VH-VL binders against Protein mesh. Designs and how they scored, part 27

Target 1, 209 residues: Protein mesh, of Bombyx mori (Silk moth) (h9jiq1r811to1019)
Amino acid sequence: GVAGIFGDPHIVTFDDLQYTFNGKGEYVLVRVDHSQLKLDVQGRFEQVPRNIHGAVNATHLTSVVAASNNSQTIEVRLRPQHAQWRYRLDVFANGKRVYFDRTALRVQYFPGVTVYQPMYVLNQSEIVVMFSSGAGLEVVENRGFMTARVYLPWTFMNQTRGLFGNWSLDVNDDFTRPDGTLASVDLNNFQSAHRDFAQHWQLTDREQR
Below, E stands for the ipSAE of ESMFold2; O stands for the ipSAE of OpenDDE; V2 stands for 0.75 times the mean of E and O plus 0.25 times the DockQ between their complexes.

## First folded at step 14 (VH-VL; framework fv_tafolecimab)

Design m1 (from k1 with heavy chain S105N; at its last look DockQ between E and O 0.90; V2 from the best seeds 0.00; counts 0 for: pae E 2.4 > 2)
Fold by ESMFold2, look of step 14:
Structure m1 (fold): chain C 209 residues (1-209), chain A 122 residues (1-122), chain B 106 residues (1-106)
Amino acid sequence: as target 1 above (209 residues)
Amino acid sequence: QLQLQESGPGLVKPSETLSLTCTVSGGSISSGDYYWSWIRQPPGKGLEWIGEIYYSGETYYNPSLKSRVTISVDTSKNQFSLKLSSVTAADTAVYYCARDSTYDNYYYFDYWGQGTLVTVSS
Amino acid sequence: EIVLTQSPATLSLSPGERATLSCRASQSVDSYLAWYQQKPGQAPRLLIYGASNRATGIPARFSGSGSGTDFTLTISSLEPEDFAVYYCQQWDNWPTFGGGTKVEIK
């Protein structure tokens, strides 16, 4: 299964439910607590700059951090446009910045996780994270916006929680809060997804990975 | 032994284009493990990075110079080149080519050319 | 742009003395800082990378320290060949250099 964040931001859950939310801060995208896979993926969202169609009250993904089965923690962070140089994304392994910008560095191995830049990419605009557990994370920068996809083996259906839903094959329970209650979200009202569901997955500073 | 050597005219008229070539010997510019930079130093002053190129042709430039600078590579000649358009007296400097290398996720310029003085004067 | 401010501009010392050179960044560059030595008519020579790691062939009397915004190059006992200009340079973004510190014979 696949779930992801695209655009400003558009979420597709593991059950193929699509919605938008405009929250700012750090949120749980997906957590898995299974005997064969433990996964924690968190995202940071910031206010979208004004676009050519005027002000947009929206946020965008600026950082994703992930760890699985006591792997090293991998963070992929969007570089601000004024700080972009030869890199569009920064990558950190347990807080140490690492680069993939040269032939010998395109694939790097860390405890529990392999990280690489695809061979056709020259500017770190695409980073792939492969955990030994079988979980995967793909992060892509395009025109200043970050998108992310999480890939999980099908054997973990019904094991996920967070903004990416429960992977129950039923879209109607994907808006489940951390306490197990179901949110009534109006898919035609972008504020409803945040107000009724996503804010409950927001992390405090003590909870951030 | 790796060596870098700048070449080109030492005198350029105002408003014209400064053109320099860096010839690399004792190593290959086609290696995917290095970037190749131009750096300049006005007489008696500090250093300014101009820009860089990867062997595949990808370039990155100092934002203050980007509108006037072009860096190119010719892997068959083991060379990379600098063009700086619309020069003024402020562009008078010693121009260095340098190799951008890495170890343990830190970058550094480990090999430099001898430098060539380019004077912008009528 | 990340601005590096070096101080002092000139340091007048005798052989055998300890030299302490400062580099201050306008924003944090973590440990992505290098130090270079330059003698008249020559290209810069790498001394220190990653704030504190000596480059290959650099004598132990050279050491670097610091992180974030404040960095120091120390030459524990000056040799005659150490009288030169020293530059710091950051790698957190496109490269910028400090203005230099000239170490000269008193």
Scores: ipSAE 0.509, ipTM 0.786, lowest interface PAE 2.4, mean pLDDT 88
Fold by OpenDDE, look of step 14:
Structure m1 (fold): chain C 209 residues (1-209), chain A 122 residues (1-122), chain B 106 residues (1-106)
Amino acid sequence: as target 1 above (209 residues)
Amino acid sequence: QLQLQESGPGLVKPSETLSLTCTVSGGSISSGDYYWSWIRQPPGKGLEWIGEIYYSGETYYNPSLKSRVTISVDTSKNQFSLKLSSVTAADTAVYYCARDSTYDNYYYFDYWGQGTLVTVSS
Amino acid sequence: EIVLTQSPATLSLSPGERATLSCRASQSVDSYLAWYQQKPGQAPRLLIYGASNRATGIPARFSGSGSGTDFTLTISSLEPEDFAVYYCQQWDNWPTFGGGTKVEIK
């Protein structure tokens, strides 16, 4: 299954449910806490920078942190506009920045995870993270915005929670809160999505990776 | 062993274009492991990175010079070049070409040319 | 850009003395800092990369330390050939150099 967050921002759950998200802070995108299968993908959302028209009342994805089982923690972060001299994204493996701009570094192997820049990308604007669990993360920078997709094998079905919903082929259970309750969300009201569902997946300072 | 050598005119008139070439020997520019940089140093002053090029032709420039800088590569000649347009006296400097290398995801300039002085004067 | 401030500007020492050079970054550069030595009329020579890794062929008397914003180059015992200008350089953003520290003979 595939879930993703796009733009400023829109979320597509594993069950292909779409809704608007405008939260600021750190949130659980997808969490799997099974005895034999672990996955934790978190996203950081910040205020969209001012543009020529002034302030923008929206947030955008600026960082994604992911770990699976006993893998290293991989973070992909959007570089500030002024710092994009060679790289659009920063990649961190267990807190150490790593680069993918040389032939020998295009693919790098870490405990429990492989990270690479696709061959057609030269400016580190796209990073792919493949965990040994089979979970995958794709992060793309385009026109200043970060997009993230999570790819999961079928073994993760019915195990996922978070903003990306429960992958169960049933959209009706996608707005499951951390306590297991099902939120009633008005899909035509992004405030409802945030108030009734998304804010419950916001990470506290202590919970942030 | 790898050697870099700058070449070009040592005198350029104001408003003209500074043009330099770095010839690499003892190694290939076509290696995907390196970037190739130009760095300058005004007399008695510090160092300023100008820009770099990959063997594919991909370039990155110092934002302060980007509008005036063009770096190119000729893999057949094992050379890369610098053009700096609209020069002024402030562009008077020793110009170095250097290899941008990496190890363990750290970066450094490991090989440098001897440098060539370019004086901007009428 | 990231500004690197080196101190002191000039360091006057005698052969055999310990030299401590500082480099402060305007923002964190993690460990992506290199040190170079430059003698008059010569190109810079790489000494340290990644804040603390000696380049090939560099004597053990040279050592680098630090992370984030504060870095130090140490020459444990100055040799006559060590009197030169030393530059720090960061790779967190497009490469920038410090203003240099001149190690001169007292």
Scores: ipSAE 0.681, ipTM 0.874, lowest interface PAE 1.0, mean pLDDT 94
ESMFold2 (binder alone), look of step 14: mean pLDDT 92; pTM 0.945

Design m2 (from k1 with heavy chain Y103V; at its last look DockQ between E and O 0.84; V2 from the best seeds 0.00; counts 0 for: pae E 2.7 > 2)
Fold by ESMFold2, look of step 14:
Structure m2 (fold): chain C 209 residues (1-209), chain A 122 residues (1-122), chain B 106 residues (1-106)
Amino acid sequence: as target 1 above (209 residues)
Amino acid sequence: QLQLQESGPGLVKPSETLSLTCTVSGGSISSGDYYWSWIRQPPGKGLEWIGEIYYSGETYYNPSLKSRVTISVDTSKNQFSLKLSSVTAADTAVYYCARDSTVDSYYYFDYWGQGTLVTVSS
Amino acid sequence: EIVLTQSPATLSLSPGERATLSCRASQSVDSYLAWYQQKPGQAPRLLIYGASNRATGIPARFSGSGSGTDFTLTISSLEPEDFAVYYCQQWDNWPTFGGGTKVEIK
């Protein structure tokens, strides 16, 4: 299965439910806390910078942090467009910045996780994270926006929770809050997705990775 | 031992194109472990990074010079080159080629050519 | 563009004295800062990378410190060969250099 988050932020759950929200801060995208299988993927959202037409009322994904089955924690962080030159994304392994922009550095191995830049990507605009658990994370920068996709084998089915839903094969229960209650979200109202659902998955400083 | 050597005309007329070549010996441009840079220094002044190239041909340029700069590489000759168009007296400088290297995820210029003075005058 | 401001422009000292050179960035560059030495008629020579790591072959009297926006190069006891111009250079974005600090004999 695949779930993803795109630009503004637009979310597609593991059950193919699509929605947006305009929250700021750090949120649980997907979490699994099972005796045989652990996964924690978190996203950070920031206010879109104002443009020549004034303030922009939207947020965008700026960082994704992930770990699985006692792996090192991998963070992929968007570089602002004016700070981009040879690389579009920053990558951190347990908080240490690492680079993939040279042949010898293209594929790097860390405890529990392999991180690489795909062939023919030279500006670090795409980073792939492959956990030994079978979980995968793909992060792509395009025109100043970060897109992230989480790939999970079927062993994660029905065990996920967070903004990417529960992978029940039923879109109607994807808006499940941390306490197990179902949110009533108006898909025509971006504020409803945040107010009624997403904010309950928001992290405090001590819960962040 | 690795050495870099600049070559090209030392005198260029205004509005023309400055062309320089850096020849690398004692190491290989095609290894893919390094970027290859041009850096200049006007007489009595500080250093300015012009741009750099990877052996595959991918280039990155100083935004203030980008419209006038072309850097190219010839891996079969173990050389990379600079062209700077529409030069003025302000482009008079010592031009260095340098290797862009990394250790522990930190970048730096570890090997430099001796430099070549290019004077722009009528 | 990240602007690096070096101070002082000129530092007049005698051999054996301690030299302290400052580099200030217009925005945070974390620890992605290098220091170079340049003598007249020569190319720059790498001294320090990653703010505080001595390059191969650089004597222990050279040390670097700082992070974020404020960085320092220290030469603990000046030798005659240390009278030169010193440049800082950041790597957090496309490379820029400071204006230099000339260390000269008093």
Scores: ipSAE 0.450, ipTM 0.770, lowest interface PAE 2.7, mean pLDDT 88
Fold by OpenDDE, look of step 14:
Structure m2 (fold): chain C 209 residues (1-209), chain A 122 residues (1-122), chain B 106 residues (1-106)
Amino acid sequence: as target 1 above (209 residues)
Amino acid sequence: QLQLQESGPGLVKPSETLSLTCTVSGGSISSGDYYWSWIRQPPGKGLEWIGEIYYSGETYYNPSLKSRVTISVDTSKNQFSLKLSSVTAADTAVYYCARDSTVDSYYYFDYWGQGTLVTVSS
Amino acid sequence: EIVLTQSPATLSLSPGERATLSCRASQSVDSYLAWYQQKPGQAPRLLIYGASNRATGIPARFSGSGSGTDFTLTISSLEPEDFAVYYCQQWDNWPTFGGGTKVEIK
């Protein structure tokens, strides 16, 4: 299954449910906490910078942190606009910055995870993270915005929680809160999505990776 | 051993285009391990990075010079070149070519040309 | 851009003395900081990369330290050939150089 966050921002769950998200802070995108299968993908959302038209009342994804089982933690971070001279994204493996702009470094292997820049990308604007669990993360920068997609094998079905929902082929259970309760969300009201569902997946300082 | 050497006119008139070539010997520009940079230093002043190029032709420029700078590479000649258009007296400097290398994700300029003085004067 | 401020502008010392050069960044550059030595009429020479790693062939008397915004180049005991201008340079953004510190003989 595939879930993703796009734009300013919109979320597509694993069951293809779409809703608008505009929260600020750290949030659980995907969490799987099974005894034999673990995945934790978190997203950081910040205020969209002012542009030539003034202030923008929206947030955007600026960082994605992911780990699976005993893998190293991989973070992909949107570089500030003033720092995008060669790289659009920064990549951290266990907190250490790594680069993928050399031929020999286009694909790098870490414990429990492989990270690479696709061959057609030259400016580190697209990073792919493949965990040994089979979970995959794709991060793309386009026109100043970060997009993230999570790819999961069938083994993860009915195991996922977070903003990307419960992958169960049933959209009716996608708004499951951390406590297991099902939120009632008005899809035509982004405030409802945040108040009734998304804010419950916000990470505290202690829980942030 | 790797050697870099700048070449080109030492005198350029205002509003004209400064053109330099860096010839690399003792190593290949076609290596995927390095970027190749131009750096300049006005007389008695500090250093300013101009831009860089990869063997594939991928370029990155200093934002302050981007509109006037063009860097190109000729892998067959093992050379890369700099063009700086619309020059003024402020562009008078010693121009260096350098190799951009990396170890353990840290970058540095490990090999430099001797530099060539380019004076902008009418 | 990231501005690197070097201090002092000039350092007057005698051979055998310890030299301590400072480089401060306008914002954090983590450890992506290099040091270069430049003598009159010559190109810069790489001394330190990654804030604290000596380049190949660089004498042990040269050492670098620091992270984030504050960096230091130390020459434990100045040799006559060490009197030169020293530049720090960051790689967190497009490469920028400090204004340099001139180490001159007292």
Scores: ipSAE 0.566, ipTM 0.844, lowest interface PAE 1.2, mean pLDDT 94
ESMFold2 (binder alone), look of step 14: mean pLDDT 92; pTM 0.945

Design m3 (from k1 with heavy chain Y103E; at its last look DockQ between E and O 0.72; V2 from the best seeds 0.00; counts 0 for: pae E 2.5 > 2)
Fold by ESMFold2, look of step 14:
Structure m3 (fold): chain C 209 residues (1-209), chain A 122 residues (1-122), chain B 106 residues (1-106)
Amino acid sequence: as target 1 above (209 residues)
Amino acid sequence: QLQLQESGPGLVKPSETLSLTCTVSGGSISSGDYYWSWIRQPPGKGLEWIGEIYYSGETYYNPSLKSRVTISVDTSKNQFSLKLSSVTAADTAVYYCARDSTEDSYYYFDYWGQGTLVTVSS
Amino acid sequence: EIVLTQSPATLSLSPGERATLSCRASQSVDSYLAWYQQKPGQAPRLLIYGASNRATGIPARFSGSGSGTDFTLTISSLEPEDFAVYYCQQWDNWPTFGGGTKVEIK
């Protein structure tokens, strides 16, 4: 299964439910807390920068942090425009910055996780994270926007929670809050997805990472 | 033994284009293990990175010079080149080519050419 | 742009003395800092990379320290060949160099 964040921001759940929200801060994208299987993927959303038409009422993904089972924690962070020279994305393994910009560095191994830059990429605009649990994360920079996809094998089915839904094969229960209650979300109202559902998955400072 | 050698005119008139070539011997530009840079040093002053090229042709430039700089590579001749357009007296400097190498995610310029003085004078 | 400020601009010392050279970055560069030595009429020579790792063939009297914004190059006992200009250079972003510290004979 695949779920993802695209654009400003557009979410597709593991059950193919599509919605948009404009929240700021850190959110649980997907979490699995099973006795034999753990996954935690969190995203940071920031205000879209001002353009020539003035302020923009939208947010975008700027960082994804992921760990699975007892792996090292991998963060992929969007570099701001003024800091781009040959790297579009920064990658951190347990807080240490690592680079994939040369043939010998393209694939790197960390405890519980492998991280690589695809063969056709030369500027760290795409990073793939593969956990030994079978979970995968793909992060892509395109024209200053970060897109993220989480790939899960069938062993994660019916066990996910967060902004990417519960992978029940039923879209009608994907808006489930952390307390188990079902949110009533108006898909035609951008504020409803945040107000009624996404904000409940927002992390406080003590819940991050 | 790896050597880098700059070549090109030592005198350039204002408003013209400065053009230099770095020839690499004892090693290969076509490997994916290094970046290749141009760095300059005005007389009596410090060093300024101009830009770099990867063997595939991908380039990155100092933002302050980007509008005037072109770096190119010819892997069949084991050479990379610098063009700096619209030069002024401020572009008078010793120009170095250098190899960008890495160890344990730390980068450095380990091999440098001997440098060539380019004077911009009418 | 990450600006590197080296101090002092000139350090006047005698052979056998200890030299301490400072490099300060305008923002954190973690440990992505290198030091180079340059003698008149010559290209720069790599001394230290990753703030503290000596390059191959560099004498043990050269050592580097620091992280974040404050970095130091130390020459424990100056030899006659050590009187030169020293530059720091960061790799956290596109490369920039400090203005240099000239170590000269008093």
Scores: ipSAE 0.484, ipTM 0.773, lowest interface PAE 2.5, mean pLDDT 89
Fold by OpenDDE, look of step 14:
Structure m3 (fold): chain C 209 residues (1-209), chain A 122 residues (1-122), chain B 106 residues (1-106)
Amino acid sequence: as target 1 above (209 residues)
Amino acid sequence: QLQLQESGPGLVKPSETLSLTCTVSGGSISSGDYYWSWIRQPPGKGLEWIGEIYYSGETYYNPSLKSRVTISVDTSKNQFSLKLSSVTAADTAVYYCARDSTEDSYYYFDYWGQGTLVTVSS
Amino acid sequence: EIVLTQSPATLSLSPGERATLSCRASQSVDSYLAWYQQKPGQAPRLLIYGASNRATGIPARFSGSGSGTDFTLTISSLEPEDFAVYYCQQWDNWPTFGGGTKVEIK
């Protein structure tokens, strides 16, 4: 299954449910906490920078942090606009910055995870993270915005929670809160999505990676 | 041992194009995994990075010079070149070519040419 | 553009003395800072990279420290050949250099 976050921003769950999200802070995108299978993908959302038209009342994804089982923690971060001279994204493995712009470093292997820049990308604007669990993360920078997609094998079905929903082929259970309750969300009201569902997946300072 | 050497006219007229070539010896531009930069230094002043190129032809430029700068590479000759168009007296400087290297996830200019003075004057 | 401010502009010392050079960045550059030495008529020579790593062949009397916005190059005991201009340089953005510190003989 595939879930993702796009734009300013829109979320597509693993069951292909779409809703608007505009929260600020750090949130659980997808979490799996099974005894034999672990996955934690978190996203950081910040205020969209001012543009030529002034202030923008929206947030955007600026960082994605992911770990699976005993893998190293991989963070992909959107570089500030003024610092995108060569790299659009920064990549951190266990907190250490790594680069993928050289041929020999295009693919790098870490404990429990492989990270690479696709062959057709030159400016580190696309990063792919493949965990040994089979979970995958794709991060793309496009026109100043970060997009993230999570790819999961069938083994993860019915185990996922977070903003990306419960992958169950049933959209009706996608708005499951951390406590297991099902939120009632008005899809035509982004405030409802945040108030009734998304804010419950916001990470506290203690929980942030 | 790796050596870099700049070559080109030392005098350029205003509004013309400055053209320099860096010849690399003791190592191959294409066999190494490095970027190759141009850096300049006006007389008595500090250093300014102009731009860089990878052996594949991928380039990155200083935003302040991007509109006037073109860097190219010729792997067959083991050279990379700089063109700076519409020059003025402000472009008078010693021009260096250098190699961008990395170790432990940090970048640095480890090898430099001796530099060549280019004077812009009518 | 990240601006690197070096201080002092000129440092007058005698051989054998300790030299402390400062480099301040307009914004955080993490540890992506290098130091170079330049003598008259010569190209810069790499001394330190990654804020604190000595380049190959650089004497132990040279050391770098700092992170974020404040960096220091220290020459524990100046040798006659150490009198030169020193530049810091950052890699968090496109490469920019400080204005330099001239270490001159007192």
Scores: ipSAE 0.581, ipTM 0.841, lowest interface PAE 1.1, mean pLDDT 94
ESMFold2 (binder alone), look of step 14: mean pLDDT 92; pTM 0.945

Design m4 (from k1 with heavy chain Y106W; at its last look DockQ between E and O 0.74; V2 from the best seeds 0.00; counts 0 for: pae E 3.7 > 2)
Fold by OpenDDE, look of step 14:
Structure m4 (fold): chain C 209 residues (1-209), chain A 122 residues (1-122), chain B 106 residues (1-106)
Amino acid sequence: as target 1 above (209 residues)
Amino acid sequence: QLQLQESGPGLVKPSETLSLTCTVSGGSISSGDYYWSWIRQPPGKGLEWIGEIYYSGETYYNPSLKSRVTISVDTSKNQFSLKLSSVTAADTAVYYCARDSTYDSWYYFDYWGQGTLVTVSS
Amino acid sequence: EIVLTQSPATLSLSPGERATLSCRASQSVDSYLAWYQQKPGQAPRLLIYGASNRATGIPARFSGSGSGTDFTLTISSLEPEDFAVYYCQQWDNWPTFGGGTKVEIK
């Protein structure tokens, strides 16, 4: 299954449910906490910077942090516009910044996870993270915006929670809160999605990776 | 032992194009481990990074000079070159070519040419 | 761009004395900071990379410290050949250099 964050931002769940998200802070995108399968993918959302027209009332994805089972934690961060001279994205492995701009470093192996920049990408604007669990993360920068996609094997079905929903082939259970309750969301009201569902997946300082 | 050597005219007229070549010896420029940079230093002043190139032709430039700078690479000659257009007196400087290296996820300029003075004057 | 400010501009010391050079960044550069030595008529020579790593062949009397915005190059005991201009340089953004500190003989 595939879920993702796009645009300003727009979320597509594993069950292909679409809704608008406009929260600030850090949120659980995908969480799997099974005895034999673990996955945590978190996203950070910040205010869109001012432009020549003034303040922008929107948020955008600026960072994605992911770990699976006993893997190292991988963070992919959007670089500020003024710092995108060579790299569009920063990558951290267990908090250490790593680069993929040398031939020998295009693919790097860490405990429980492989991270690489596709060969056709030259400016670190696309990063792929492959966990030993089979879970995958794709992060892309395009025109100053970060997009993230999570790819999951069938083994993860019915186990996912978070903003990307419960992957069950049933959209009706996608808005499951951390406590297991099902939120009633008006898809035509982005405030409803945030108030009734998304805010419950916001991470506190203590829970942040 | 790796050596870098700058070559080109030492005098350029205003509005013309400054052209320099860096010849690399003792090692191949066609290495995936390095970038190759141009750096300049006006007389009695500090250093300014101009831009860099990978052996594949991938380039990155200082934003302040980007509109006037072109860096190219010739792997068959083991050389890379700098062109700076529309020069003024402000472009008078010693121009260095250098190798960008990485170790343990850090970057540095480890090998430099001796530098060549380019004077912009009528 | 990230501006690196070096201080002092000139440092007058005698051989055998300890030299402490400062480099401050306008914003955090993490540990992506290098130090170079330049003598008259010569190209810069790499001393320190990654804020605190001594380059190959560099004497132990040279050391670097700091992270974020504040960095220091220390020469524990100046040798006659150490009198030169020293530059800090950051890699968090496109490479920029400090204005340099001239270490001159008193």
Scores: ipSAE 0.504, ipTM 0.813, lowest interface PAE 1.2, mean pLDDT 93
Fold by ESMFold2, look of step 14:
Structure m4 (fold): chain C 209 residues (1-209), chain A 122 residues (1-122), chain B 106 residues (1-106)
Amino acid sequence: as target 1 above (209 residues)
Amino acid sequence: QLQLQESGPGLVKPSETLSLTCTVSGGSISSGDYYWSWIRQPPGKGLEWIGEIYYSGETYYNPSLKSRVTISVDTSKNQFSLKLSSVTAADTAVYYCARDSTYDSWYYFDYWGQGTLVTVSS
Amino acid sequence: EIVLTQSPATLSLSPGERATLSCRASQSVDSYLAWYQQKPGQAPRLLIYGASNRATGIPARFSGSGSGTDFTLTISSLEPEDFAVYYCQQWDNWPTFGGGTKVEIK
């Protein structure tokens, strides 16, 4: 299965439920905590930069952090357009910056995880993260916006929690809060998605990676 | 030993195009491990990065100069070149070519040419 | 654009003295800062990269420190060949250089 964040935060869950929200801060995108299978993927959302007409009332994805089982933690961070030059995204492995523009290092191996830049990509605008657990993360920059996709094998089915849903093959329970309760979300009201569901998946400083 | 050498006219008239070539010896531009930069220094003043090129042709430019700058590479001659259009007296400077690298996860200019003075004057 | 401000503009010292050169960035550059030495008629020479790492062949009397916005180059005991202009350069974005500090003989 696949779930992702696109555009002005547009989320597609593992069960193909689509919704948007305007939250700021750090959120759990997907979490699995099973005795033989662990995954933690977190996203950071920030205010869209001001334009010539003043403040913009929207947020966008600016960072994704992921770890699975005993892997190193991988962070992919968006560079804002004014700071983009040779590199569109920054990549960190256990907090250390990693670069993929050297020919011999376009694919790099870390404990529990492999990270690479696809062929013909020279500016770190696309990064693929493959965990030994079978979980995958694809992060793409386009025109200053970050898109992220999480790919999970069937071994993760019915075990996920977070903004990407629970992968139960039923969209009706994708708005499940951390405490297990089901949120009543009005899909015609994007404030409802944040107020009634997404804010409960927001992280404190002690919970962030 | 890697060496970089600038070549081109020392005098350019205002409004014309400044054109310089950097010849690389003792190493290969096409290795894929390095970017190749142009940097200038007006007499008695500090340094300004102009831009860079990767051997495959991808370029990145200083935003203040981007509208006037073209950097190109000829891997068969192991050379890269600078063209700066519509020059004025403010473009008078010593022009350096340099190699930059992200080896060891750090960016810096480890090899420089000796520099060539280009004067823009009527 | 990240602006690097170097101070002082000129540092007048004698051989054997300690030189302390400052570089301040307009925004955090973490540790992505390099120092160069330049003598008249010559290209710059890399001294320090990553704020504190001495480049190959650079004597131990040169050291760099700092992170974020405030950086220092220290020459522990000036030698005659150390009287030159020193530039800092940041890498957190496309490269920019400071205005330089001239270390001259008193």
Scores: ipSAE 0.296, ipTM 0.698, lowest interface PAE 3.7, mean pLDDT 86
ESMFold2 (binder alone), look of step 14: mean pLDDT 92; pTM 0.946

